# Designs tried in a protein design chat: VHH binders against Uncharacterized protein F13C5.5. Part 15

Target 1, 168 residues: Uncharacterized protein F13C5.5, of Caenorhabditis elegans (o76565)
Amino acid sequence: EICPMDKHAICNTGHLSCTCSVSQEDEAPVPEISCNALIARDLETGNFPVVSVEFDLNNSAEALEEFPEDAFRDKISSSLRVDEEDVIVLRTSCVGTDDTLTIQFVILKKDTNSSALPFAIEDLIDAESIATRMKAMGHLSQIANLDVDTIEYTEELVDLEFEPSNLE
Short names: E, the ipSAE of ESMFold2; O, the ipSAE of OpenDDE; V2, 0.75 times the mean of E and O plus 0.25 times the DockQ between their complexes.

## First folded at step 10 (VHH; framework vhh_3k1k_2)

Design k20 (at its last look DockQ between E and O 0.85; V2 from the best seeds 0.00; counts 0 for: pae E 3.8 > 2, grease 24.3 > 24.2)
Fold by OpenDDE, look of step 10:
Structure k20 (fold): chain B 168 residues (1-168), chain A 119 residues (1-119)
Amino acid sequence: as target 1 above (168 residues)
Amino acid sequence: QVQLVESGGALVQPGGSLRLSCAASGFTFSDYYMRWYRQAPGKEREWVAGISWSGGDTSYEDSVKGRFTISRDDARNTVYLQMNSLKPEDTAVYYCAADSDLYEGWEYWGQGTQVTVSS
């Protein structure tokens, strides 16, 4: 099952790989490769603008043991016509349930140097615009064979560090 | 000059059919995601249907599923909305919209065409 996560998740395999979730207390502190290192978050609040997708895993995640990240990025890439490597997943979270998965991601601007870390807001396509576009595409009600419950813009990132609720 | 021109709107009886057309010019049509919207009096504009590049993906609002069909002819720079089994609640101004890739972020709209379903 995708949720609960048994171990921390490494997102963006093959490109800007980072730990985007920690599900075991024994794995604390967070590994050195962190998705927080990819973005210049607000210094006071820790906030950063992202697109947040909440999946309903009930009746859609059968036979899946982990989040199908490649399929997710491919669907985002093809639907919005952006390069797959520009789709950067920053967070994965089960939000304290076995049947809900939250994915938070950003998309780099076309001319953004992917090696110039951390990414600032000006290096990214406006997350609110992305969310709005996605919501206007009815075929995104299912992504990577997972049922999409909500798509939203948010500046609130789910916790990267160990979260006990991810085990529930 | 970018232009989207809707046509085909008319007054029809319930159960009737209409085919809307949206002719595009001034941009590379095949590079755009095409959508139909509608706005009824006193209501907000709502999404009705969408068709992706090359027509690979189509989607519909729940209330029009099974009745409406969106299609595109890239050779004619035209997107269509076939509307069958029309209902009074389908009465609205129907708008055509074109969305570019996310990098460019362009969005174009037509002026709309009136569809009225009434006995």
Scores: ipSAE 0.505, ipTM 0.740, lowest interface PAE 0.9, mean pLDDT 88
Fold by ESMFold2, look of step 10:
Structure k20 (fold): chain B 168 residues (1-168), chain A 119 residues (1-119)
Amino acid sequence: as target 1 above (168 residues)
Amino acid sequence: QVQLVESGGALVQPGGSLRLSCAASGFTFSDYYMRWYRQAPGKEREWVAGISWSGGDTSYEDSVKGRFTISRDDARNTVYLQMNSLKPEDTAVYYCAADSDLYEGWEYWGQGTQVTVSS
C-alpha cells in the first residue's frame, strides 16, 4: 500500500535525489539528503511556497505499493508544457491518514542552474500561478491513475516527521 | 499578429442552444490550452470551460456541466463552445482565451461575443 509508509521515501531519483518522507518505522540511515536542502526555506517558520496535491487513495491504493512519481512528473510537465527535469517533488507524505497521499512540488524557471542549491523563491515559477492553471484544467482529476482530491497553493510544507536536516 | 475572433453570440430564448466559435491565428494553435470565459454585467470575468492542446482533456465550471461542451478543430484553428439548455443566468459576454506554456505565461484574449438569454 502507498500509505502508511513503512520506509523512507526518495524523490527526484536520478536528478536532485532527496528524502521526501521519513518513516519512524524505518531504522535504516536516511539514504539521501533531505529535500529541505534543495530550497531556501524561511528559517523561522520553515515555510516555502509550493503546489500541494492531495490524493484520495480509497479506490486506487489497493494495487499500488509506492507512489508512481515518474508518471506524476510526466503528467504535470506535459499538462503545463515544462521540462520534466524542472518539476521537483519536495514531499511525498501520508500525514493525514492511511487513505490520503499529499504531494508537494515546485517547478524551476526555464534555464535555472539545477545544481546551484539551495533554490530561492525567485528561481521557481510562482506556485500560486501553477495551482491556478492546474485547477482550470479539468483533466487533472486523476494524475498517474490516482484520484485527485485537491490542488492548492500553500506555504506550509508538510513535516518530514523525523527531520534529517543536514543528515546528522 | 496573434488574433482570436469570437462569433456566434445571439439573443436566445431560455432552453435554447447556441454554438460559439473562436478562430485563432498568429500562433501554433495545437501548442495552446484554449479556454472560454464569460462576464455578466456588473460581475467579474469567470472561467467557463477549458480544453487541452491535444483535445483529449476538457473541463467545465460546475454550473455549466452537462449543458456546455468545449471542442477544438486544429485543422481550422478554431475552438467551439456548444451551449445547450440556456438559462437567463448564462447571459454574458463570452471570451476566448489561449494559454502558452508555463515558462512564457502568455495569455491571449479575444474581444468577446454577446450571449443574451431572455424571453
Scores: ipSAE 0.225, ipTM 0.618, lowest interface PAE 3.3, mean pLDDT 83
ESMFold2 (binder alone), look of step 10: mean pLDDT 82; pTM 0.827
ESMFold2, look of step 12: ipSAE 0.153; ipTM 0.466
ESMFold2 (binder alone), look of step 12: mean pLDDT 82; pTM 0.827
OpenDDE, look of step 12: ipSAE 0.445; ipTM 0.716

Design k21 (from k13 with D99Y Y109S; at its last look DockQ between E and O 0.45; V2 from the best seeds 0.00; counts 0 for: pae E 6.8 > 2)
Fold by ESMFold2, look of step 10:
Structure k21 (fold): chain B 168 residues (1-168), chain A 120 residues (1-120)
Amino acid sequence: as target 1 above (168 residues)
Amino acid sequence: QVQLVESGGALVQPGGSLRLSCAASGFTFSDYYMRWYRQAPGKEREWVAGISWSGGDTSYEDSVKGRFTISRDDARNTVYLQMNSLKPEDTAVYYCAAYSDLYEGWTDSWGQGTQVTVSS
């Protein structure tokens, strides 16, 4: 069962890897780059424009133990005709229930240097345009064999319960 | 350069039907997502319907769902909007648009539009 999640978020691509949160503050070591370190977000609010996908897990035909991030990135990249390496998952979170999974992601602009961290909003494809295109695509009612409930543009990034950092 | 030419707009009575056409040239039509938009006087242009490159996926704004049907004919490089059960609220200039690659933007060109007027 994906939710409730022992670890709330998994950020990433095949060349970037991170752990976006841990279940408790005292978990150590945190082996991967924090998703907060990938982007230059508003330090006062934590806001950053993203595409937010909510999955309804109680209608899924599969009993999954973990979010299939690679399958998600593959479906997004093939559907939007972008490189899979440019799809960056920033948040994976169960929003208060076992039946709901929220994924928040961004897409890098073509030819962006993926090692030039942190990424600014200007390095990313406009999230509202991505969400609009995805809503128009009827074949995105299921992604990675999970039922999609909503696809929305938002600036409200899901809070990390514990904010570990691999960047010292 | 993508070129889009809309046609088929007319004055019709409430409850009537129209079929709009958008002829496309200057690109490989089968590689593009196609959409219809409309703009009522004094309002922002709004999305109405979309159709995927394969024609297998269609989508509609809520107020037109069940009344409008988008389709494409790749042999004629044309996208259509069949509009049934027309209401006065559907009065607008209708535009088609083509999506380029997501990296380079959403819409590269608009047509001149075709006027649809629904009144008694």
Scores: ipSAE 0.015, ipTM 0.335, lowest interface PAE 6.8, mean pLDDT 73
Fold by OpenDDE, look of step 10:
Structure k21 (fold): chain B 168 residues (1-168), chain A 120 residues (1-120)
Amino acid sequence: as target 1 above (168 residues)
Amino acid sequence: QVQLVESGGALVQPGGSLRLSCAASGFTFSDYYMRWYRQAPGKEREWVAGISWSGGDTSYEDSVKGRFTISRDDARNTVYLQMNSLKPEDTAVYYCAAYSDLYEGWTDSWGQGTQVTVSS
């Protein structure tokens, strides 16, 4: 099953591969290559604008052992007509529940150099606009065979570590 | 210059059917995601249905599922909304909208709308 996660999760591929979830306290500290390193977060709050998708794992994809990231990115890419490699997953989280999964992601602008880390807000497509468009499309009730509960814009990133909080 | 022209709106009785059309011009129609919206008096404009570029994906607002069908004819640059089993609550001005890929932002192009009235 996807939740709870038994190991830390690695998101994305290639040079953007990063730790996007730490499920065990024993795995602390968070590995050096974390998804926090991909983005220029607010220095005071740790906040960063993202699209947040909450999945209901009940009655959907029970046979899955992990989040189907490739299928997720493919669906986002095809639905929004963006390059799949521009879809960057920053968080995967089962915090507080075994039946819900939260995915937070951003999308690079077409002209953004994917090697120019960390990404700033100006390097990304407006997350609020993305969320709004996704919601308006209406056919995203399922992504990667997972039931979508909510799609929202948020500036609050879920904790990278399951417990305790590790915004730093 | 993107232009969308809705047509087909009429007064019908509950349980009746209508077929709306939206004729598009001024852009490569096949490159756009098409949607239908509606706005009832005193209410906000709401999404009703959408159809992807290839027509492979269709989506519907919950209240119209099973009753409405969206389709597109790229050869005619037209998107349709077949509305069956119409209800009084379907009364609204119906609008067509076209959306490009996300990189270019969405094209918030709207027609003048077509009035649909469902009443006994």
Scores: ipSAE 0.066, ipTM 0.452, lowest interface PAE 2.3, mean pLDDT 86
ESMFold2 (binder alone), look of step 10: mean pLDDT 80; pTM 0.800

Design k22 (from k13 with D57E S100T D108E; at its last look DockQ between E and O 0.62; V2 from the best seeds 0.00; counts 0 for: pae E 3.5 > 2, grease 26 > 24.2)
Fold by OpenDDE, look of step 10:
Structure k22 (fold): chain B 168 residues (1-168), chain A 120 residues (1-120)
Amino acid sequence: as target 1 above (168 residues)
Amino acid sequence: QVQLVESGGALVQPGGSLRLSCAASGFTFSDYYMRWYRQAPGKEREWVAGISWSGGETSYEDSVKGRFTISRDDARNTVYLQMNSLKPEDTAVYYCAADTDLYEGWTEYWGQGTQVTVSS
């Protein structure tokens, strides 16, 4: 099953590969490559604009052992006509429930240097616009064969299932 | 100047059929995701159908699935909505919308709408 996660999850590919979820406290410290390092979050709040997708795993994820990230990114890229490599997953979270999966992601602007880390807001397509577009393109009831419950814009990143910084 | 012009709206009886057209001009039609919306009196505008670039992907609101078909003719810069088995609940002003991809920024255009009335 996708949730709960049994180990830390690595998201994205290539040089943008990063830890987007940690599930066990005994995995501490969090691996050095963290998705938090990919973005320049608010220094005070830790917030960062993202698109948040909540999946209902009931009746849709029984055959899946992990989040189908490639299929997710492919669906996002095809739906919005952006490059798949520009779709950056920042969070995969099952915190608080085994029935729901939250994915938070951003999309790089086409001219953004993907190696210029951390990404700032100006390097990304406006997350609110992305969320609005996804909603406007119809009822994306399924992404990557997972039932979509909600699509929303948020500046609040969900906690990792375990994040040492959350305990501080 | 971007322009979307809907046509085909009419008064029909329940069980009847209509075909709506939306003629686009002033932009590269093939570069836009096309959608149909509808707004009934006293209700919010609701999404009805969408068709992606090249027509490779279509989507529908649950209430119209199996009855409505969205299609596009890029050579004619036109998107269509074939509406079969019409119901009184389908009565609304139907709007055509065009969206760019996200690399072009958030841009959407709307038509003026065409009235569809289903009544016995």
Scores: ipSAE 0.426, ipTM 0.708, lowest interface PAE 1.1, mean pLDDT 89
Fold by ESMFold2, look of step 10:
Parts: C-alpha cells; structure tokens; sequence
Structure k22 (fold): chain B 168 residues (1-168), chain A 120 residues (1-120)
C-alpha cells in the first residue's frame, strides 16, 4: 500500500535527487538531502508556491507499495506539454492517513539551468497557472492510475516530519 | 494564426447519433491536446471530452461516458466527437479547443461552435 509511507522516499533523479518524505524519527542519514535544498523558500514561513495534488486511495489497487513517481511525471509532462525532466517533485506525503496521498511539485521554465540551485520562484513556471490549467482539464481525474481528489495552488509545503540532514 | 472550425451539428431525435468534426489549421496539430466543450442555453461552457497529442489517452465527462467517443486524424488535422444515444440534455453548442505550449504561457484557442439539438 502506498500509505502509510516507507521510512523515507527519494524523488527525482541525478543531481536533483532529494528526500521528499520521511516517516521515522531517528534514522541513519538518508541517502539524499532534503528536497527543501532545491528551492529558495521564504525565510520566515518556509513557504514556496507549488502545485498540490491530493489522491483518494480508497479505490487504489492493493498491489502498489510505493508512489509511482515516474508514471506521475510522465502524465503531468504529457498533459501539459512540458519536458518530463522539468517536472520536479518536492513532497510525497500521506498527511497522517492511509486514505490520501499528497504530491507537491513545480515545473522548471524551459531555459532554466537545472544546476543553478536553489531555484527561485522566477526560475519556475507560475504554479497558479499550472494548477488552473490542470483543473480545467477533464482528463486529469486520474493520474498514474490513482484517483485525483483535488488539484490546488498553494504556498504551504507539507512539512517533512523528520528533516533529514545530509549536508556534512 | 490558429483556426478551429466545427461542423456536423444538427437537429436529431432522442437515441440518434451524430459525428462532429473540428478542422484545425495554423499549428502543428499533432503537438496539442484537443478538447470538446459544450454550452447549453443559460449555462456556463462545460468540458465534454479530451484527447492527448499522442492520441493514446482520452477522457470524458461522466454524463457522456460510454455514449461519446473522441478521436483524431492527424493526417487531416481534424478531431472528431462521435455522439451516440443522444438525449435532450445533450442539446448545446459544441466547441473544440486547443492548448498552446505551457512554456510560452498558456493560451486557449476556440472554434465558433456547432449547434446540436436533440428533440422529438
């Protein structure tokens, strides 16, 4: 089952690989740094504009043990006509429940240098515009074979319960 | 300049069938999502069906599932909506739409619409 989540989840690939979910308090250092490192969050609030997708897992196949990120990225990129490498997942969170999964992501602008971390808001396609377009699309009631409950623009990232520290 | 032209709308009796066409020009048709919308009198325009640029993924509003089929013919730059088992509540002006590339900003292109009337 996707929820509850494994001890941690790693999102993205290559130099963008990062920890997007942690479910246990004390682990040996996770293999990747936090996805917080990819973005220039507001210093006071930790906020950053993202697209937030909430999945209803009640009717999902019981054979799935982890979030199918590659299928998610493929569906988002094909639906929005963007390169799949520009879709950056920041959070995969069950938000304290077995029934729902929240995915938060951003999309790089076409000419953004993906090595110029951390990404500022101006390096990314406007998240509110992405969410508005996705909500207007009728074929996104299911993504990666998971039932979509909501698609929202938000500036409030789901907290990583146990922030990983791999900067040493 | 992008142009979308719908055709095939008609007056038909309940239980009948129609096929709508939307001919596209001014863009590379195979690169875009194509959609059908409809607008009944006094109501907001609502989405009916969509088809991906590859043609491999289709989706439908719940009220038309199993009755309507969207398809595309990239050689003719045309998207179709096959409408079977028509009901009076399907009466509306039907529009086709296309999306631009999100990288260049978001723009919708719309046709002028074709009237479908289902009555006995």
Amino acid sequence: as target 1 above (168 residues)
Amino acid sequence: QVQLVESGGALVQPGGSLRLSCAASGFTFSDYYMRWYRQAPGKEREWVAGISWSGGETSYEDSVKGRFTISRDDARNTVYLQMNSLKPEDTAVYYCAADTDLYEGWTEYWGQGTQVTVSS
Scores: ipSAE 0.143, ipTM 0.497, lowest interface PAE 3.5, mean pLDDT 81
ESMFold2 (binder alone), look of step 10: mean pLDDT 84; pTM 0.851

## First folded at step 12 (VHH; framework vhh_3k1k_2)

Design k23 (from k20 with S52D W106Y; at its last look DockQ between E and O 0.85; V2 from the best seeds 0.00; counts 0 for: pae E 2.1 > 2)
Fold by ESMFold2, look of step 12:
Structure k23 (fold): chain B 168 residues (1-168), chain A 119 residues (1-119)
Amino acid sequence: as target 1 above (168 residues)
Amino acid sequence: QVQLVESGGALVQPGGSLRLSCAASGFTFSDYYMRWYRQAPGKEREWVAGIDWSGGDTSYEDSVKGRFTISRDDARNTVYLQMNSLKPEDTAVYYCAADSDLYEGYEYWGQGTQVTVSS
């Protein structure tokens, strides 16, 4: 667990959870910050450079209830040979589609203090370089047992802020 | 100090086979992801095959899948491309490439070896 956030993004078209989870071990009670607070977004546009992975869910057995974030981070980190804890998932989106899941993430530079929030662009490995490397890796046509449709560099973050409730 | 040296390129008739080698020096070979690329005259360089650090994950461009096999020998610091059922469309200069972990982000290229499939 890497994000002490009480605000989470949830995909309203399915059972997918947000990109962050909270830990009782850190800052009890958990601070009122969201996954958007992980990064220093552009103040005018809300933009931030990320790697965007789009999954094709057409042939997935059993509808996803939650995004398998740990398996995703494990595959990314092993494929690119970075520490798993440096792979930060910022967004999960399936809004408006039953067939598509979009994941947006960044990777911290080596020896970045993962508790020094928010992260600025200079704290992160260049997202365009990550996307270029991943496109060259044909074995990333599946990640976490999900079929990858596209891998792209983008500065357009999905606006995916939800207030999860265990009472719903 | 880093060198990637390709060899094994030749003229061969359609349906033939070739085995390309890429000998590496100047870096710890087992820490690098190895790839093959090719470039035909007047075209952009295109990815052909890749093999990860352990040799457990291999990947291929669709047009070579089932015909080409990538492998690595860490004891000899060498990556191979076994090319079977060669077609005239496979004619190109074949390049070996090596990628470090993403933190360092190094990418090294060889000078290429010519493969020609004709007659």
Scores: ipSAE 0.350, ipTM 0.592, lowest interface PAE 2.1, mean pLDDT 74
Fold by OpenDDE, look of step 12:
Structure k23 (fold): chain B 168 residues (1-168), chain A 119 residues (1-119)
Amino acid sequence: as target 1 above (168 residues)
Amino acid sequence: QVQLVESGGALVQPGGSLRLSCAASGFTFSDYYMRWYRQAPGKEREWVAGIDWSGGDTSYEDSVKGRFTISRDDARNTVYLQMNSLKPEDTAVYYCAADSDLYEGYEYWGQGTQVTVSS
């Protein structure tokens, strides 16, 4: 099952790979690069505008052992007509419930240099607009064979699972 | 000049059928996600149906599933809404909307066409 997570989750496999979830069950050291390093968060609050997708795992995730990130990014890119490489996952979280998986992500603007870290708000497509668009697309009720429960805009990043240093 | 023009709205009896059309101009139609909305008297505008870029993915509001069909003809720059088994509660102004990719971020709306279902 996807939740609870039994290992650290690494997102954005490639040049932007980062730790997007920390597991208590994983004895391996936490990778050095947290997904927090990808974005220029608010220094006081740790907030950053993101799209947050909550998946209901009760009926759709029985056969999955981990979050199907590639399929997720593919669906987002194809549905919104953005490059898959511009879809950046920042969080994968089961915190609080094993029945719900929360994915938080952003999308780079087309002209954003993907190597220019950290990304600032102006480097990203407006997350509220993205969420609004996604909500208007009924075919996004299921993504990567996972049932979508909610899609929302939020500036509050979910804490890395079992990692209290999310604001660092 | 960007333009979306809905047509096909009419007065029909319950159980009747209508086909709405939305003719687009002034933009590359094939690059847009197309949607139908409706607004009934005293109610907020609600999403009815959507069709993606290729036409391969369609979606519908629950109340219209099995009765309405959205389709698109890119050669004619037109999106359609086939409405069967119409009910009085389907009475509304129906609007066509076009959404670009998120890089461009364009959204266009038509002026709407009146659909009235009444005995």
Scores: ipSAE 0.591, ipTM 0.818, lowest interface PAE 0.8, mean pLDDT 91
ESMFold2 (binder alone), look of step 12: mean pLDDT 84; pTM 0.848

Design k24 (from k20 with S54E D57E W106T; at its last look DockQ between E and O 0.49; V2 from the best seeds 0.00; counts 0 for: pae E 3.5 > 2)
Fold by ESMFold2, look of step 12:
Structure k24 (fold): chain B 168 residues (1-168), chain A 119 residues (1-119)
Amino acid sequence: as target 1 above (168 residues)
Amino acid sequence: QVQLVESGGALVQPGGSLRLSCAASGFTFSDYYMRWYRQAPGKEREWVAGISWEGGETSYEDSVKGRFTISRDDARNTVYLQMNSLKPEDTAVYYCAADSDLYEGTEYWGQGTQVTVSS
């Protein structure tokens, strides 16, 4: 079945807006910087601790044209009792498949200065604790009307296939 | 001043049943997500079951679904784990844990109660 990604996806609104997926090289510049710019990744490995959610798209009755990010962030924030604006999406990826979608995100600690970029690990709620809580909750088998296959803590951030460009 | 005290652990035969209790004090119990974990010797502590805030949705690790039931009594500040159809692989120290919202990252842990399934 289909993965909803166009050439790129833009995540997070406002001053945190960034490109969280690039699946094709494009002649036109991507309008937002890479979501990599939001976080202070390990210089050698590119690792950063995130929560990784994999959706199984095989049961979708209709083609999913784009990821419903706002509904995703709303469900996460209401379920975990955090502010929606603190849920920061870093990746939306279908790399290698048309029937799965992987979302990687972090959550800012309360009262974090969201303009003090890039965020370090200590600015974020512990990703392993988030993943543990989400696995324990019985109502997260579906998020934003998409079937959840897995929820895991990982330090392996999905690579963007092409670096986003702000040049016109 | 926060305290979680587990009780009810025992030696039981395979196929038997136990009910664990965890009595909580020192915090507003109804505002906390409650969990049970277990740890076999030499292994990592693993999540078993959870129950959300007041009115609570429940969830379970796959190997215990249909056999274990978590419940809470907010009037008595107590969370329970009813364990049926016990198997030798359920042998572990069982821990009660409590979490507030995620912003503080506050977790409280009990001392544990031993469950042994076998002869």
Scores: ipSAE 0.140, ipTM 0.475, lowest interface PAE 3.5, mean pLDDT 80
Fold by OpenDDE, look of step 12:
Structure k24 (fold): chain B 168 residues (1-168), chain A 119 residues (1-119)
Amino acid sequence: as target 1 above (168 residues)
Amino acid sequence: QVQLVESGGALVQPGGSLRLSCAASGFTFSDYYMRWYRQAPGKEREWVAGISWEGGETSYEDSVKGRFTISRDDARNTVYLQMNSLKPEDTAVYYCAADSDLYEGTEYWGQGTQVTVSS
């Protein structure tokens, strides 16, 4: 099952690979690069505008052991016609419930240098616009064989660690 | 000059059928996600149907599933909404919308066509 997570989640495998979720049950050391390093968050609040997708894992995730990130990014890229490499996952979280998976992501602007970290807001497509667009696309009720419960814009990033809250 | 022009709206009896058309011009039609919306009197505009690029995935509002069909003809720069088994509650102004990729972030709207279902 996807939730609860048994190990740290590593997102954006490749040049932007980062820790997007920390599990207390994982005995392995936490990878050095968290996904917080990818973005220029608010220095006081830790907030950053993202698209947040909440999946209902009931009846859709029994056969999955982990979040199908590649399929997710592929669906987002194909549906919104953006490059898959521009879809950056920042959070994968089961915090709060085992039947819900929350994915928070951003999309780079086409001309954004993907190596110029951290990404600022101006380097990204407006997250609110993305969420609005996605909600208007009825065929996104299921992504990567997971049932989509909600799609929303938020500036509040889910905590990386399972417990307790961490903004670093 | 970008234009979306809806047509086909009419007065029909319950159980009747209509086919709406939305003719696009001034942009690369095939590069846009197409949607139909409707706004009934005293209600907010609501999404009805959508069709992805190149005749890909279609989606529908629950209340119109099985009755309405969205399709597109990229060669004619036109999106259609076949409406069957029309009900009085389908009465509304129907709008066509075109959405580009998110890199461009462009959205176009038509001015709408009136559909009235009444005995």
Scores: ipSAE 0.672, ipTM 0.855, lowest interface PAE 0.7, mean pLDDT 92
ESMFold2 (binder alone), look of step 12: mean pLDDT 84; pTM 0.860

